Miniprotein binders against q9bqp7. Designs and how they scored, part 8

Target 1, 240 residues: q9bqp7
Amino acid sequence: VPQNWFPIFNPERSDKPNASDPSVPLKIPLQRNVIPSVTRVLQQTMTKQQVFLLERWKQRMILELGEDGFKEYTSNVFLQGKRFHEALESILSPQETLKERDENLLKSGYIESVQHILKDVSGVRALESAVQHETLNYIGLLDCVAEYQGKLCVIDWKTSEKPKPFIQSTFDNPLQVVAYMGAMNHDTNYSFQVQCGLIVVAYKDGSPAHPHFMDAELCSQYWTKWLLRLEEYTEKKKNQ

## First folded at step 10 (miniprotein)

Design mb4
Fold by OpenDDE base, last read:
Structure mb4 (fold): chain B 240 residues (1-240), chain A 89 residues (1-89)
Amino acid sequence: as target 1 above (240 residues)
Amino acid sequence: SREELLERIKELIKKGDKLLALYLLFDYILKYPDNPEVLIEVAELLLEMGRPEYARLVLEWAKELAKKTGDPELIEKVERLEREIEERS
């Protein structure tokens, strides 16, 4: 049990969007400060076994591609992910934002992969928006807040080269989603709360993306795990 | 065998095939994740290879395991190696 328990949901907020919410999705900029990001917390609290699994993979890739080849590979993966998020932001943004849709961004296999999910996405409330949990002292940048199949969700878009048909195969992604939910639900910049999460795993080959829906119960379960990771991070930092 | 694998890794280090040796060391520790002796041996080899950053990480893992087992001798050995790494850095 976490020592510093905090609820994921805010009882003071309604789940109903205020009818007065602007038609334009929120985009709060992430401010760089001493506050740890969700990603940093998760990375710094990986088990040694997980770290060495990744290091072994890295060394294998270097053996196969060479050092320069691996650097190029890593750069390409990063770029592809970035472009995918940019394309999604463009798709999900209201048409009035005259940003010239780079048509080249839309021709990716990842975008093709998520088309069937996008059909069920509506009511976009936030895109690439910063969240801060003041009490628990962490920040994050969420990809999207929107309705998925009529349920308001924090949506996290992921790219993968391998099929991830099960939520368990998404590693710490569920923790990331609930961390964003908990922060948003207690961030004063947001007038509403979210009770559901959605992880979408997009594939480079255009094969149908896997949606991993997280109901309120599952979110609560992962929230407990997130709190434990956050405590571990905090303890590690005090001992440094 | 564990011994044969370790000997192979040592031979690769001597030959200067550091990339393959490093891969095999990581593979070795992952094959024996609950063995603090393996971790200590690997940490020593990583130090010899001039990779103190990985040696530290492995020793942290060894320390975590040693604390779980309650073996004071293992804890002392890890702490000694940690000091040696700091002195060489």
Scores: ipSAE 0.731, ipTM 0.921, lowest interface PAE 0.5, mean pLDDT 91
Fold by ESMFold2, fold request of step 21:
Structure mb4 (fold): chain B 240 residues (1-240), chain A 89 residues (1-89)
Amino acid sequence: as target 1 above (240 residues)
Amino acid sequence: SREELLERIKELIKKGDKLLALYLLFDYILKYPDNPEVLIEVAELLLEMGRPEYARLVLEWAKELAKKTGDPELIEKVERLEREIEERS
């Protein structure tokens, strides 16, 4: 049970933007402060079991590829993820034309993988947009806010070479989504709120992506876990 | 068989197959994640392999578990090994 509870939702906000909002998705610039990012908090509060799951995976890869092969592999995975997010921002941006897009970004297996998801996405409200929680003192950069099958969601796009058919296989991704959601719902740069989340896991071979929908109740459950991680992070920094 | 797996890992360390031994040590502690005595034994093997950085992480985990059980003998074993690592550095 977190010692400093704070609500994820803002009862003074609607989950539908008003008519005075711009039709172009919001892209709030990231302001560099001493405030920790969501990803920093999560990385600094991993359990030892999570740490050794990653170390075991690393050692298996080194056995298979050698150390230099592993370094090359990780660099390639990072580049693929970066290009995937760039492609999605381009696809979902209403002001970009085909001439403003790198056609090679659009030809990846990851983009093929998400096509069936993108057909159900509409009403894009934010893309690659900063969020800040003033009270809880954290910042993030969310991927997308849009309707998925008629429900307004914070959407997080992930690449994976392994199937992740269950939300439990996504490790800390649900915490990342609800942290962004809670920040956005209390950030003065936004006039609306979001009560649902979506994690979309795309696959390199083009296999259909797995959507992991999070309704408001599930988001509230993960929000409690996020608050515990944030408290743990704060306590660690007091000891440094 | 936990003891059979551990003996296999010790033989790999003796043969110098340290990459496979390291993988199997991490796999071993993940099979027994709630057993601080397993973690302590693995930390000792990691020190024998010349991997004090991993031994420190495993001992941190063992200490977390030992504190939950309230077993003062296990806590003292962990703290003794942590001091040995610090003194040799």
Scores: ipSAE 0.667, ipTM 0.913, lowest interface PAE 0.7, mean pLDDT 85
Fold by OpenDDE base, fold request of step 21:
Structure mb4 (fold): chain B 240 residues (1-240), chain A 89 residues (1-89)
Amino acid sequence: as target 1 above (240 residues)
Amino acid sequence: SREELLERIKELIKKGDKLLALYLLFDYILKYPDNPEVLIEVAELLLEMGRPEYARLVLEWAKELAKKTGDPELIEKVERLEREIEERS
């Protein structure tokens, strides 16, 4: 049981979006501070076994591609992911705020992959927006808050070269989503709360993306796991 | 066998095939994740290979396991190797 229990949902906030919420999605900038990001917490609390699974994979890739080839591969993967998020932000942004859409950003297999998901996305409330949990002392940058099939969700977009048909195949992504939810639900910059999460795994070849919907119950289960990871991180930092 | 794999890794190190040796060392520890002796052996080899950054990570893992088992000899061995890394860095 987490020592520092805090609820994921805020009982003081309505589940119904107030009709008075501005039509423009929130975009709060991430402030650089000493507060750990969700990503940092998750990375620093990986098990040694998980670390060496990744290192073994890295060494295999270096054997296959060479050191320079692996650096290029990693850079390309990062760039593709970045471009995908930029394209999604452009698609989901209101037309009035659309800078000239770089049409080249929209021509990707990843964008093709998510088209069927985008049809079910509406009511965008936030895009690339910072969240802070003041009590639990962590920050994050969420990709999107929108309605998916009529349910308000924190949506996290992921790129993959391999199929991830199960939520378990997304590793710590469910923890990331609930961390963002919990922070947003208690961040004073947000007037509403979210009870659901959605992980969308987009594929490079344009094959249909896998949506992993997280209901309130599943979110609560992962929230407990997130709190344990956050405590582990905090303890590790006190001992350094 | 475990012994055959370790011998193969040592031969690769001797031949200068450090990339393959490093891969096989990581594969070796992942095959025996609950064996602190394996981790200590691998940490020693990583030090010999001039990879103290990985040796430290392996020793941290060995220390975590040794503490769980309560084996004072293993803890002492890990702590000795940690000191050796600090002296060489």
Scores: ipSAE 0.731, ipTM 0.921, lowest interface PAE 0.5, mean pLDDT 91
Fold by ESMFold2, last read:
Structure mb4 (fold): chain B 240 residues (1-240), chain A 89 residues (1-89)
Amino acid sequence: as target 1 above (240 residues)
Amino acid sequence: SREELLERIKELIKKGDKLLALYLLFDYILKYPDNPEVLIEVAELLLEMGRPEYARLVLEWAKELAKKTGDPELIEKVERLEREIEERS
């Protein structure tokens, strides 16, 4: 039980989408800020077992590829993830013109992987947009807010290379989603709220992506876990 | 066995096969995550390898476990090794 509990939802806000579909999705710029990001909080609060699971995987990769090979591998993984998010922002943005789109961004197994998911996505309200929780004092950059199968969701896009189960065991994906959701629901830059989440895991080989839907109850359960991680982070910073 | 794995790791450290030794040390830690004596043993080997940054992390874990046992001799052993790391840096 968190010491400083705070609700994830804001009862003073509507959860219903805007009637106007031609509205441009929100893209609140990320400001330089002293307060911690969601990803920083999660990274700094990993258990020792999680840390050494990652280090064991890293050492195995270095043994297999060499140090320079591992650096190249991780750079390529990072670049592929960045290109994936850029392509999705382009695909989902109504303001992008065809001649300004880089067709090489659109050619990846990850984009092929999510095509069936994108058919169920509509009513895009925000893309690559900053969120801040003033009371709990954290920031984030959410990927997308849109309807998925008729439900307004905070959507987080993840890439995965099979078979890499060890990396997946260290991701706090549901905590990321609810942290962004809670921040957005209490951020004055947004006039609406979101009560559902969606994690979409895309695959490099183009295999159909897996959607992981989170209803309001599940989001509330993960919100409690996020608050504990945030408290742990705050206590660590007091002692530094 | 655990003893055979530990002997292999020690031989790899002596031969200078540090990358394989690191992998096996991390695998060893993860096989025995609730045993502070294993963690202390690994921290000592990491110091021998010149990896005090990892030794410090392993000792933090060992200290958490030693406190749960309430064994003052284990706690003192961890704290002695922490002082050794600090003196050498």
Scores: ipSAE 0.643, ipTM 0.900, lowest interface PAE 0.9, mean pLDDT 84

Design mb6
Fold by OpenDDE base, fold request of step 13:
Structure mb6 (fold): chain B 240 residues (1-240), chain A 89 residues (1-89)
Amino acid sequence: as target 1 above (240 residues)
Amino acid sequence: SREELLERIKELIKKGDKLLALYLLFDYILKYPDNPEALIEVAELLLEMGRPQYARLVLEWAKELAKKTGDPELIEKVERLEREIEERS
């Protein structure tokens, strides 16, 4: 049980969009500060088993590709992910805010992969927007807040070369999503709250993406796990 | 067996196949995560390989396990190795 329990949902906020919600998606810039990011918290609180699973994978890749080949591979994966997010931001942005769509960004297997998911996405409220939880002292940059199949979700877009048909295969992504939800729900820059999460795993080959929907109950379960990770991080930092 | 795998790793280290040895050490850790003695042995090898950062992580793991088992000898061994790492750092 977390020592510093805090609710994921804000009872003072309505679940329904207020008529005053701007038609334009929010894009709050991330400010660099001493406050840890969600990603940093998750990375610094990985179990030793998780660390060595990744290290074993890394060493295997180095054995297969060489050290330089692995560096190149890692750089390419990062670049592909970045381009995918940029393309999605462009697709989901209102026409009035459309930067010149680089048509080249739209020509990817990952974009093809998510087309069936995008059909069910509407009512975009935030894109690449910073969230801050003032009480719990963490920040994050969420990918998207939109309606998926009529339910308002924090949507997190992921790229993968391997099928991830189960939410359990998405590692700490559920924790990231609920961390963003909890922060957004208590961030004064947002007038609304979110009760659902969605992880979308896009594939390079254009095969249909896997949507992992998280209802309010599942979000609450992962929120408890997130709080424990945050406490662990805080304790580790006090001891440094 | 655990012992056979460890011996194979030691042989690879002696041959200078550090990349394969390191991979197998990580694999070894993951195969025997609940064995503090095995983790200590791995930590020693990681130190010999000039990988103190991984040795520290493994020793921390071993220490956590040793504390759970209440084995004072294992705790002392871990602490000794931790001191050795600090002295070499």
Scores: ipSAE 0.734, ipTM 0.922, lowest interface PAE 0.5, mean pLDDT 91
Fold by ESMFold2, fold request of step 13:
Structure mb6 (fold): chain B 240 residues (1-240), chain A 89 residues (1-89)
Amino acid sequence: as target 1 above (240 residues)
Amino acid sequence: SREELLERIKELIKKGDKLLALYLLFDYILKYPDNPEALIEVAELLLEMGRPQYARLVLEWAKELAKKTGDPELIEKVERLEREIEERS
């Protein structure tokens, strides 16, 4: 139970974009701040169990691949993720020309994996856009805000080499989504708010991606958990 | 068993097989997460292996547990190892 509770939704803000709002997707530049990012808060507040589960996995991979092999593996995974996000921004941004926009960028297993999801995505409102929660003092960079099957969502794209059919197997991703949502809903750069979330897990082999939809009630539940993580981070910072 | 796993880890450390020893040390931590004495043993082994960053993380966990138990001997062990880690860093 957080000590300093704050609502995820803003009652003074419309659920729908104003009719006079620009239709081009927003791309608010990320401001370098002293205040922490969502990902830093989550990284610094992992449970000890989560930390050592990750470290055991790393050591297992190093035993299998060697240290240099593991370094190459992680470098390739990072590059694939970066290219995946670049491709999605290009696909979803009609007015943007990407420097690396070519046929090979759009042809990957991950892009093939999300095709059925993209058919249900419309009304893109923001892409790779910064959010800031002025009251709670955190910042983030969200992937996408768009309608999914008619519901306006904060959408987060993830790559995975293993199937993740259940939201519980996505670790802290729901917290990331709701943190972005809460920040957007209280950020003056945005004239509307979002009450739903979507986590899309794409697969390297092109098999159908798993969508994990989060309605307003589920988002509110994860918001409480996010507030606890932010509170924990703040207390940990005091001990630095 | 805990004793058998710890003995195997100590043998690997003596042989210089740090990769397998680290894997088994992390497996040990995950098997005995609520045992401050086990975590202190792991921290000592991590220091022996020249891994003070991991030892510091394990000791933070052990310190939380030792405070919950109220055992002053465990708290003293943690504080000694914390001083050693600060010197090596």
Scores: ipSAE 0.512, ipTM 0.840, lowest interface PAE 1.4, mean pLDDT 84
Fold by ESMFold2, fold request of step 13:
Structure mb6 (fold): chain B 240 residues (1-240), chain A 89 residues (1-89)
Amino acid sequence: as target 1 above (240 residues)
Amino acid sequence: SREELLERIKELIKKGDKLLALYLLFDYILKYPDNPEALIEVAELLLEMGRPQYARLVLEWAKELAKKTGDPELIEKVERLEREIEERS
């Protein structure tokens, strides 16, 4: 099966990193738009099974922790994820793009967990950067675009307290990655494109993170699933 | 065969099963990604379904493949569909 499947790829755009690019990674600001975000589309098109499992988990946590305990737990998880992404952006940025580097931000089990992955990451092209698919009219905020083991990827960083050794365990994360890829490849703010994805699951205890590499063929297969979710969302919007 | 899959998709469009028809159209593209005739057929069906946004993306790829073959008949078909999308937009 050919590796240049459209519509995730843009035939008018090179897949090679531009050697003349600035040394500073792109960081396109996210703007408030009427068009939906990737995460909104995915949240609004969950299956009945996904909704049931999430609600069951929520009720079990509330029963165990109480409402206040659950609120504190979810707040802490959110804060840890935010700090993890901030630390990764700092690590992957040149020093001249940041006034100062917070060394305490770099001390976490999650950062320890990804060290072996970071050794294989180079050629950072974008960090925490907005993307818009100008033809399909959706937006997103991607974590990173960089080479992983010589392949230019959209990289999505995730935290987890549970092992996720297989890509199937990452739920909708592959759809999120391919949606960002398609959007970046059709966004006039970017002069290059990507053919691969990477999901990196980091662990709080510092155990080695699991990388989930998505080659162009796998990305094309998940792209079809993303398009169906986008179609479901637009049909739901028409009926509201 | 390619023709059998396409006929199934057309039947689903007639029945109004839009989501399943779109799934099979996207699956059809994955099976025949380097066939400009197949992609042109997909774009035509997407336009009949009222999905010009998907048709536009499919035609971008079909146009590049048609240019690579040098077949003027295929290039003409793509250009006709591009004009149709522009007029309906």
Scores: ipSAE 0.309, ipTM 0.742, lowest interface PAE 3.9, mean pLDDT 82
Fold by OpenDDE base, fold request of step 13:
Structure mb6 (fold): chain B 240 residues (1-240), chain A 89 residues (1-89)
Amino acid sequence: as target 1 above (240 residues)
Amino acid sequence: SREELLERIKELIKKGDKLLALYLLFDYILKYPDNPEALIEVAELLLEMGRPQYARLVLEWAKELAKKTGDPELIEKVERLEREIEERS
């Protein structure tokens, strides 16, 4: 049990969208302060097993591609991910805010992969928006808050070259999603709360993306795990 | 066997095939995560390979396991190796 328990859901907020919510998705800029990001917390609190799983994978890739080839691969993966997020932001943004759609950004296997998911996405409330949990002292940048199949979700878009048909295959992504949910639900910049999460794994080859829906119960379970990771991070930081 | 794999890794280190040796060491760690003695041996090899950062991490893991098992000899061995790493760094 976390020592510093904090609820994921805010009892003072409605799960119903306020009719007064602006029609324009929120895009709060991330202020890089001394406050750790969700990503940083997760990275620094990986188990030794997780670290060595990653290192084994890296070493395998280096053996297959060479050191320079692996650097190029990682750079390309990063770039593809970035372009995918930019394309999604463009697609999900209101038409009036659509800068010149780089048509080239839309011609990706990843975009093709998520088309069936995008059909079920509506009511976009936030895009690439910063969240801060003031009490728990962490920040994050969420990809999207929207309705998926009529349920308001924090949506996290992921790219993969390998099938991830199970949420367990997404590693710490569920923790990231609930961390964003918990922060958003207690961030004063947001008038609403989210009770569901969605991880979408898009594939480079255009094969149908895997949606991993997280209901309120599953979110609560991962939230407990997130709090433990945050406590571990805080303890490690005090000992440094 | 564990012993055969470790011997293979040692041979690769001697031959200078550091990349393959390092991969196999990580694989070894993941195959035998609950064996503090095995982790200590891996840490020693990682030190010999000039990878003190991984050696430290493995030793921390071994120490955690040794504490759980209540084996004071393993704890002492880990702590000795930790000191040796600090002296070489």
Scores: ipSAE 0.737, ipTM 0.923, lowest interface PAE 0.5, mean pLDDT 91
Fold by ESMFold2, look of step 12:
Structure mb6 (fold): chain B 240 residues (1-240), chain A 89 residues (1-89)
Amino acid sequence: as target 1 above (240 residues)
Amino acid sequence: SREELLERIKELIKKGDKLLALYLLFDYILKYPDNPEALIEVAELLLEMGRPQYARLVLEWAKELAKKTGDPELIEKVERLEREIEERS
């Protein structure tokens, strides 16, 4: 149990959206500040085993591709992920913005991979939107808030090359989702809250994406783990 | 075996094949993560290879384990190596 426990849900907020909410998805701008992002907290609090699993993988890739080849590989992975998120934001935006979409963004195998998931997504409330937890002092940029099979979720989109899922991302993905959820539920820019999460892993070859649904109880369990990671991060910064 | 792997790594370092040696050192760490003496040996080899930032991380791990055992000579060995890294920085 963390020493500075804080609830993930806000009892003063509705857990059910209504027709009075904005028809255009929220997109709160991310602002540069000194408070840490969710992804930085998670990166800076990896266990030593996780750090060296990643470093071993990097060295294997450098042995296979050379140093310049590895740099090119990582740049391409980053760009593919960025293009995937841009494409999803465009697809999920209101129809008037659809006519301005870059056709090349939609050619991705990752987009093909998620098509069966998108059929179950509706009621988009936020896209690529900043969240801030002022009390716990962290910020994030969530991918999507929408209904999945009738349940309002924070949805996080992940890419994976089919033969080699990234071990670190599998371990920390639920923590990222609940951190965004907790921040959103206590952020004055939002008038509603969310109790469920969804992680969607898309594949480069277009194979059907894997959804990982998180109900409220599971989110609460991961929230406790997130609070421990945040506490560890703040303690490390005091000693630097 | 652990001994065979360590000898192979030492030979690669002598040959100057630093990339393969580094990969095998990280693989070694992950195979023996609960052995402070093994971690200390890796840290010494990382320093020999001119990789003090990796050596610092391995020594942090070794110190955590050494404190759990309560072996003061092992803790002193880790702290001595940490001081050597800081003095060369």
Scores: ipSAE 0.659, ipTM 0.904, lowest interface PAE 0.8, mean pLDDT 84

Design mb6
Fold by OpenDDE base, look of step 12:
Structure mb6 (fold): chain B 240 residues (1-240), chain A 89 residues (1-89)
Amino acid sequence: as target 1 above (240 residues)
Amino acid sequence: SREELLERIKELIKKGDKLLALYLLFDYILKYPDNPEALIEVAELLLEMGRPQYARLVLEWAKELAKKTGDPELIEKVERLEREIEERS
């Protein structure tokens, strides 16, 4: 049980968007602060087993590709991910704000993969927007807040070369999503609350993406796990 | 066997095949994660390979296991190796 329990949901906020919510998605810039990001907290609180699983994989890749080949591979993966997020931001942005869409960004297997998910996405409230949890002292940059099948969600877009049909196969991604939810629900820059999460795993070959929907109950379960990771991070930093 | 794998890794280190040795060490850790003695042996090899950051991480793991078992001899051995790493760093 977390020592410093904090609710994921804000009882003072209504789930109903205020009629004054701007038609334009929010894009709050990430401020460079001493405050740890969600990603940093998760990375620094990996289990030793998780660390060595990753290191074994890296060493295997280096053995197969060489050191330079592995660097190139890593760079390509990063670039593909970045382009995918840029393409999604462009797609989900209002048409009036669309700068000339680089048509080349839209011609990816990942974009093809998520087309069936995008059909169920509407009511975009935020894109690439910073969230801060003032009490728990962490920040993050969320990909998207939108309605998925009529439910307001924090949506996290992931790229994968391997099928991830189960949410358990997404590792710490559920923790990331609920961390963003909890931060947003208590960030004064946002007037609304989210109760659901969605992880979308897009595939390079254009095969249908896997949506992993997280209801309020599942979000609450992962929120407890997130709080434990955050406490562990805080303890590690005090001991350094 | 665990012993055969460890000997193979030691031979690779002696031959200078550091990349394969490091891969096999990580594989060894993952095969025997609940064996504090095995983790200590790996930490020693990682230190010899000039990888003190991984040696520290493995020793921390060994220490956690040793504390769970309540074996004071293992704890002392880990702490001794931790001091050796700090002195060499």
Scores: ipSAE 0.715, ipTM 0.915, lowest interface PAE 0.5, mean pLDDT 91

